# VH-VL binders against q8is19r433to663: the designs that were tried, part 15

Target 1, 231 residues: q8is19r433to663
Amino acid sequence: GSNIIAQQITIIDNEMLMAIPPSQFLHKSFSKESKSPQFHDMVSKFNEWARWTSSEILSKEKLVERVVTLSFFIDLAKSCVELGNYNAANAIVGGLNHSSISRLKLTWERLSTKVTQDYDRLLSLFDLSMNYKNYRDEIKSTKAKIIPYLGLFPKDLIAIEEGNDNFTNNNLINTEKFRLLYQTIKKIQSYQQPLFTFKTSEPIKQYLKNISNGLSEEKDFHSISHKLEPR

## First folded at step 4 (VH-VL)

Design s17 (framework fv_romlusevimab)
Fold by ESMFold2-Fast, scan of step 4:
Structure s17 (fold): chain C 231 residues (1-231), chain A 125 residues (1-125), chain B 108 residues (1-108)
Amino acid sequence: as target 1 above (231 residues)
Amino acid sequence: QVQLVQSGSELKKPGASVKVSCKASGYTFTSYAMNWVRQAPGQGLEWMGWINTYTGNPTYAQGFTGRFVFSLDTSVSTASLQISSLKAEDTAVYYCARELGYHGYDYPYYGMDVWGQGTTVTVSS
Amino acid sequence: SYVLTQPPSVSVAPGKTARITCGGNNIGSKSVHWYQQKPGQAPVLVIYYDSDRPSGIPERFSGSNSGNTATLTISGVEAGDEADYYCQVWDTSSDHVVFGGGTKLTVL
């Protein structure tokens, strides 16, 4: 089951999110790994979820197994969204939309209509057009606890911090700029809460924590893809 | 080394079509959106739109819908611009430019950090 | 639609400081990027996120952005800095990149 795996991914992502000190979002600390190690750990894990998705699909030499695996990851991303984990869902969608995966026309052609519709909805949700409008609208409308897509916070903080003066023309502190920064940091902190609704499966959790140990390198994805489905 | 290499110059008659290609190397193609920017002789930079390499969705600026089509061939890390029914007013240098991004699959839209060398398209009788 | 306004030209003597402005309504709330374009060449990013420099860009280049005006500042101007300079923002409401009209910097 994809739901059990989605729950364990969400536990891992939440633990990593909780571990990020608010200071790592201040003064562009997130731009330097040495100044923001927990933030970069979570970014690394996001990229690992994406690479895991691509690697697993590319590991399947048989077309039928590739179709099953592709369907599984689409369902997994959908399950993550349903659990409020937009971070992992976006990472998985990234892995599915990797050029080495998107070119596998025989595999995509054999997806069921329902799974294809689920994927189209995920692509629409995470479409970056209009500054991630679809995603931001969804987040604004939800009342549930969520793990947001982490990558938007550096973007929003840079826009506020670098786009505005620290001081007014009279050398007074720009209170509006610092109010906006404070509100953004406070919003990030509002997501850093324990989740009490999910049951831990230690074997699955440990597997997911260490998935990178068995993954193909991204530089090899293209060559593997062409061996599986040469045009 | 991150590079964008564009196809060579084109000389076309009015009413013809042209396809400009932009081949990316040195980075994960789907992690960064691709912008298209036009510059008519002696004029400034004019943003035509972008294509989301992650979803394949194009966004066109006002004036660049209909005759202009952005496309991808992700298997060879190439973005393309096709212009149909060419007019003299389409004479320009066309640039592809990579989204200024951050972290692997995390690429929030910012600006443009890497530019292709440009492709001159001349439309004359 | 969002509009960025630049002076069409700025003249400066070698060794002096050039200031190129980019006007926009509440531009201080947006991130401004600056591009240098020399004749016959593709644009080069010289400042991003208002004030950051890409590797390889001299310390003489700096940027600021507040209120309704962003500024590209080039101190100790050299003949090699003669070029067209463009400011750029991303308008989140329209999901569109907006360029200024460009400023031709002439080093006398």
Scores: ipSAE 0.000, ipTM 0.432, lowest interface PAE 14.2, mean pLDDT 84

Design s18 (framework fv_romlusevimab)
Fold by ESMFold2-Fast, scan of step 4:
Structure s18 (fold): chain C 231 residues (1-231), chain A 125 residues (1-125), chain B 108 residues (1-108)
Amino acid sequence: as target 1 above (231 residues)
Amino acid sequence: QVQLVQSGSELKKPGASVKVSCKASGYTFTSYAMNWVRQAPGQGLEWMGWINTNTGNPTYAQGFTGRFVFSLDTSVSTASLQISSLKAEDTAVYYCARELGYSGWDYPYYGMDVWGQGTTVTVSS
Amino acid sequence: SYVLTQPPSVSVAPGKTARITCGGNNIGSKSVHWYQQKPGQAPVLVIYYDSDRPSGIPERFSGSNSGNTATLTISGVEAGDEADYYCQVWDSSSDHVVFGGGTKLTVL
């Protein structure tokens, strides 16, 4: 099922998160791959989760199989949220919300009411309005170990860096700016904790690590989508 | 060849609506956000907002909420701007422009590397 | 709201160096992009990320950004460089793109 796959995704994501040195979040190092290789490895994996989601759905020529696959990925994203993996859940939602997938109206109209409702909740959770308010409120309310959405950290760090001078009007070090940076980095580090409750399934983990080898290229998604369901 | 081609000029009366289209070619449409920029006669560039071409989610600058709607038709690699209840002050050249950064992440807007030729919208009685 | 300040006009003799400034509070901590716009045409990106040139832009175009001022420098100015030039940043606090008011470069 979707739960065991969500567990393996979470193991992979957590290993990658823990491998990121805190220095890769300093001095806008995350904006350059050469200065933040582990951060960009996790960015690349996030993009693979999204591409995998879209590619798998588009690989299904038969409507019934496409509906089953769409339902599976919605359940998978929901399972990731339940496991505290907001990073992979957001990536999968991104793949589902890709225009080549969202346009498949025949496929979407055949989803059960429950699955449609689950997807609507996921869209609401990851809605970017009000600076990701729904997502931020959600993670503040949880006491469990989580893997947060990685892309939000650069946004927060840039806001602190650019919103505050390094020096005060008297040419003294701006201690408040560095306090905010320190608190944000400490928050990131608080998420870099080992997982003890998930059992590794080596065959599934290996498949997920090498998932890019069998996927359609994003440039082909729209042509495939239109072949499956013409306007 | 990477290009953005916009729809032709429009002459409208106050209270009418207009839809400006922007057709992309030569790249993966959903990999780059689309920005909308307005320029009133004799004035500078004014950023209106952007739309995430992967998710379809729009973000509007202050002053461009309500009457302005960004939308996509990814099947034809086209972004659109609709303006309802047109006013004389909406008279401007409207540009679509491709974000330099990758739209799959909610990263800051770094720059606009490819621009449409512009669509002149004139609102007069 | 974050504001970028540009001089409204700059004049330069052919073959000389033009410098167009873009002032903003702590702009050196931001990434500055520069656009060239000729009459009746769409803007063209000439510098991005403070100092990088897009493919096709001559080496005589360069940029710098530090403290409260970013500068677009055009060496060996040609008549064809007459245009309006706009600086642009992304303001993280508002999640908004901000343009300068534009500078009209005249080659006399």
Scores: ipSAE 0.000, ipTM 0.454, lowest interface PAE 11.8, mean pLDDT 84

Design s19 (framework fv_romlusevimab)
Fold by ESMFold2-Fast, scan of step 4:
Structure s19 (fold): chain C 231 residues (1-231), chain A 125 residues (1-125), chain B 108 residues (1-108)
Amino acid sequence: as target 1 above (231 residues)
Amino acid sequence: QVQLVQSGSELKKPGASVKVSCKASGYTFTSYAMNWVRQAPGQGLEWMGWINTNTGNPTYAQGFTGRFVFSLDTSVSTASLQISSLKAEDTAVYYCARELGYSGYDWPYYGMDVWGQGTTVTVSS
Amino acid sequence: SYVLTQPPSVSVAPGKTARITCGGNNIGSKSVHWYQQKPGQAPVLVIYYDSDRPSGIPERFSGSNSGNTATLTISGVEAGDEADYYCQVWDSSSDHVVFGGGTKLTVL
């Protein structure tokens, strides 16, 4: 089911997170792929999770199969949250919230009440309003081991670096700015730990590592969407 | 071929409204945020804000709240800028510009790699 | 509000190197993008993230950013490089994209 797949996704995400050297979060290195290859590998994989979600749903010409696939990805995102994998959960929600998917009203209308409620909770959790307040509150309140949403780290680090001078008005080193930077990097490093011992399913893991090989290109999503449900 | 094609020039009287459109082609419209930038005659570039093309949520720069509205029609890959209660100081070339990089749930790039040709809005009595 | 300062004009002889500066408080901590705008045309991105070139931009264009000054360098300047050049950053404190005032490059 969705649980075993969520476990394999979490193994992959954790391996990628742990592989990022702390230097890739220093001095804006994350802004360039050449200076932060492991960070950008994980960004690329996040985008693959989202594209995989949209592509799989759009690959189903039959309405019943499309409803089943949509339900599966909602359950998968929920399973990822339950395992503490907020990164993959947000990626999948991104794929579900893509306009080529959200416009498929016939498909959405046939979801069960429970699955619809699960999706609404996921949308609320990952709502970008107030700088991801709901997500940040959730992360702060949990004591479980997690994989956090990767995209907020560069945003937070840039806000600290660019919002604070390197020197005070008296041309002294701004120790508060560097304290905030290193506290943030230390927080990132605290997430670069083994989460759980999940049993690896090598066939599923290899499929998930290579999912891009069979996916529709994102540029085709709206064309496919309108063929499935014209409006 | 990635392109942004904007609507034609507009000549309006003070107090009127105008809607500038920006049609995208050659890429997935909802994968990149759309920025709006204006340039008054003989002046530099001034950022007005951006809109998330996947969620429809706009962000306005200081000075561009109230009379300025960013909107989308994803079915035709079009972003639009509406200016109400036009004033002489709104006379400018208005550009739409695609965010550098993917705007979905990726890290934002805060740069602009593809630009529309511009729409001249002239406000005169 | 954060301010980027560019010289209003820079003149350079053909084949020589032009340097266009963009001044800002601790701009070296920000990512700088550069745009070229020819008369009656839309801006074109020529440098992004301080020093990277988009596909199709000649190797003559390069960028740097440190301390309080970012610099766009155009070596072997050609007549076709004559244009207005704008630097741009994102200011996290205001959540505002900021453009410099522009520099007119004249090739004489």
Scores: ipSAE 0.000, ipTM 0.481, lowest interface PAE 10.8, mean pLDDT 84

Design s2 (framework fv_romlusevimab)
Fold by ESMFold2-Fast, scan of step 4:
Structure s2 (fold): chain C 231 residues (1-231), chain A 125 residues (1-125), chain B 108 residues (1-108)
Amino acid sequence: as target 1 above (231 residues)
Amino acid sequence: QVQLVQSGSELKKPGASVKVSCKASGYTFTSYAMNWVRQAPGQGLEWMGWINTNTGNPTYAQGFTGRFVFSLDTSVSTASLQISSLKAEDTAVYYCARELGYSGYFYPYYGMDVWGQGTTVTVSS
Amino acid sequence: SYVLTQPPSVSVAPGKTARITCGGNNIGSKSVHWYQQKPGQAPVLVIYYDSDRPSGIPERFSGSNSGNTATLTISGVEAGDEADYYCQVWDSSSDHVVFGGGTKLTVL
């Protein structure tokens, strides 16, 4: 069951990725929703994947059901990585690593050794230290179709733009700055390729597209978490 | 279980050098960047920079270039701060602090979740 | 250079609610972390990513962040909450961690 759901998530993410015009990464357009609607659609969906993960786990009052649900989402994130969908995998790991979830010690203690090892590998892959070194090394080593974690592109573009002037001290165009910007945008475009190997399951795809309709708000997560496992 | 233990207090004369060490335990040392934060007597927290514990590459805040050197000994899970040519204005408590873990949402940002106990460095003639 | 502004001091009676503000240009678009520092001790993370609590931090500590102001709220204040509180963000432009100046909370 987790593989078919991972496939549908990947179809959705890829459709959204392909819909982003390259102009939405220029001149910090991504920082304003009005100038980058397709980019922000994908940001919104990333946040929905994370909230979905946390909300589903927190919806389970019974410990045994909570353990099963936690295990499911770890397997789902692993399946997303195996399909090359690093974006959704990172979002799901984010939902799992949310403080309202990570504090549920009774739930985490009941995970199998295998599932715990799978989660540790996911945490290592998406470790943000060293500017996401583990993740960046991973994606550089693959030639398969991937959906990268899109959040690093705004970060990299801002760093390039704010760390380098448009003109040198002699009022000449800074060619190094524009080379770095061009290479980053070219890299993004290289990931915008159609999928042709996954079969669409329309009922699952429609559920996942409209997933926000049943989710708890993040502001409520801690109150729910403390009700399930106090202190 | 995760902890950072720093070296003891130092009393130095102007012009001397000091090395503050920070030993990590309970986690994979190379998976988290290490921050250095200074606090002068009666003053607030001042970020000095961080070091990538896998590559050893440091990033220094403005004002902490030259005399300040961040280094690592990964074999003993230890980060170190060396201050050369000590001045009276270097008198402060120096903290090491581990980079905050994964945010989980689209724009993750840096923070510090585990702190060393601090090392007092006093520079007096 | 990005700047965070905190009031130097806040006084509150025991059992009441303390609110400590952290002002910054478009701070609502950044993630704010809060640290508690008691005399002679290292800082302790009490709120991260605007509103999340680390394990072991009481539920009476909460945070919010919108527009140009982030707020640390401590309800049912106890004498043991008397400390200096610092807000902190990461500024992508400089790749620099920025601390507020700190607020001394006095419980009278």
Scores: ipSAE 0.019, ipTM 0.451, lowest interface PAE 6.7, mean pLDDT 84

Design s20 (framework fv_romlusevimab)
Fold by ESMFold2-Fast, scan of step 4:
Structure s20 (fold): chain C 231 residues (1-231), chain A 125 residues (1-125), chain B 108 residues (1-108)
Amino acid sequence: as target 1 above (231 residues)
Amino acid sequence: QVQLVQSGSELKKPGASVKVSCKASGYTFTSYAMNWVRQAPGQGLEWMGWINTNTGNPTYAQGFTGRFVFSLDTSVSTASLQISSLKAEDTAVYYCARELGYSGYDYPWYGMDVWGQGTTVTVSS
Amino acid sequence: SYVLTQPPSVSVAPGKTARITCGGNNIGSKSVHWYQQKPGQAPVLVIYYDSDRPSGIPERFSGSNSGNTATLTISGVEAGDEADYYCQVWDSSSDHVVFGGGTKLTVL
């Protein structure tokens, strides 16, 4: 099932999140892979989750198998949200929302009403509008351990950096700018907590760590998509 | 081998429309945002906007709404710029340029590392 | 609304060092990219993220960015470096890319 796989994804994501030193969020270090290797490892893994999702669906030549696989990934993203893993959930939704997948109308038409509703809720949760308002509102309301969508932190840190001068009009240090940066970094650190309730399944964990093995090249996604379901 | 190839030059009369295409090759088309940049004769580079190649959602700079439309045909890794109701002031070289966003989807601040050769659009009677 | 200011021209003798500035309010907090454009050609990225070089760009090209000024430095200038140079940032508040006006580098 989707639940055990969601648990292993969450273990992997949390290990990566825990490994990021706070210094990788200072002085725009996150913008350069050489200065933020652990941060970029987690970004690469996020992109792998998304590509894995699209690749698996496109690998199914039979419509029935494609519907089953699409339904599975929607359930997987939902399970990730239920476990507090917003990072992987958003990655999977990104893979589902890829243009090579979203165009497969015959496949989407065959989803059950329940699964379609689940997907609509996920799209709403991760909607980009109003600076991820729905997502930000949801994580503010939870008291559980979560893995947040990591991509939002560089965006917030850059906005603070660019919106606030280092010095006031009188050449005094702008302490408010540095306080806002510190608060954002402290918020990131508050999410770097160990998981105590998840059991490791080593075979599944190893498969998921090496998930890039056997994936289709993304440059081929649209070609495959159009062969499966012509316009 | 990573390359952006644009369509050929266009000579149009005021009021006509034009479509400039930009075909990508040698990389994953949907992992990079596509920017459009204009350069009027003897002038500097002017950013027109970008399109998210994964979602198809365009963002236009102020001054490039209405008559300018960004679109994609992801099946052939091609981005297009359409300009309707052409005016003499639209005379320029139009460039497409790719930009790697953070996580491949959301944050297009990496700089434009690959550029098309440019398409000259001349609007005169 | 964000504006980048470049000198319209800079001249330098062969073998000397050219410095092209890009002025902007608190530009040191932004990531600056630099493009080289020769007549009739598309721009070429020569520096990204203030100071990093793309593969194929010679070590003579370097960049810095602090306070209100970013600088592109070309040491040991060669005749082939004659071009227009543009700085560029992304303005997070407007979600817009901003280019400087360009600097024509002349190698005497």
Scores: ipSAE 0.007, ipTM 0.501, lowest interface PAE 9.1, mean pLDDT 84

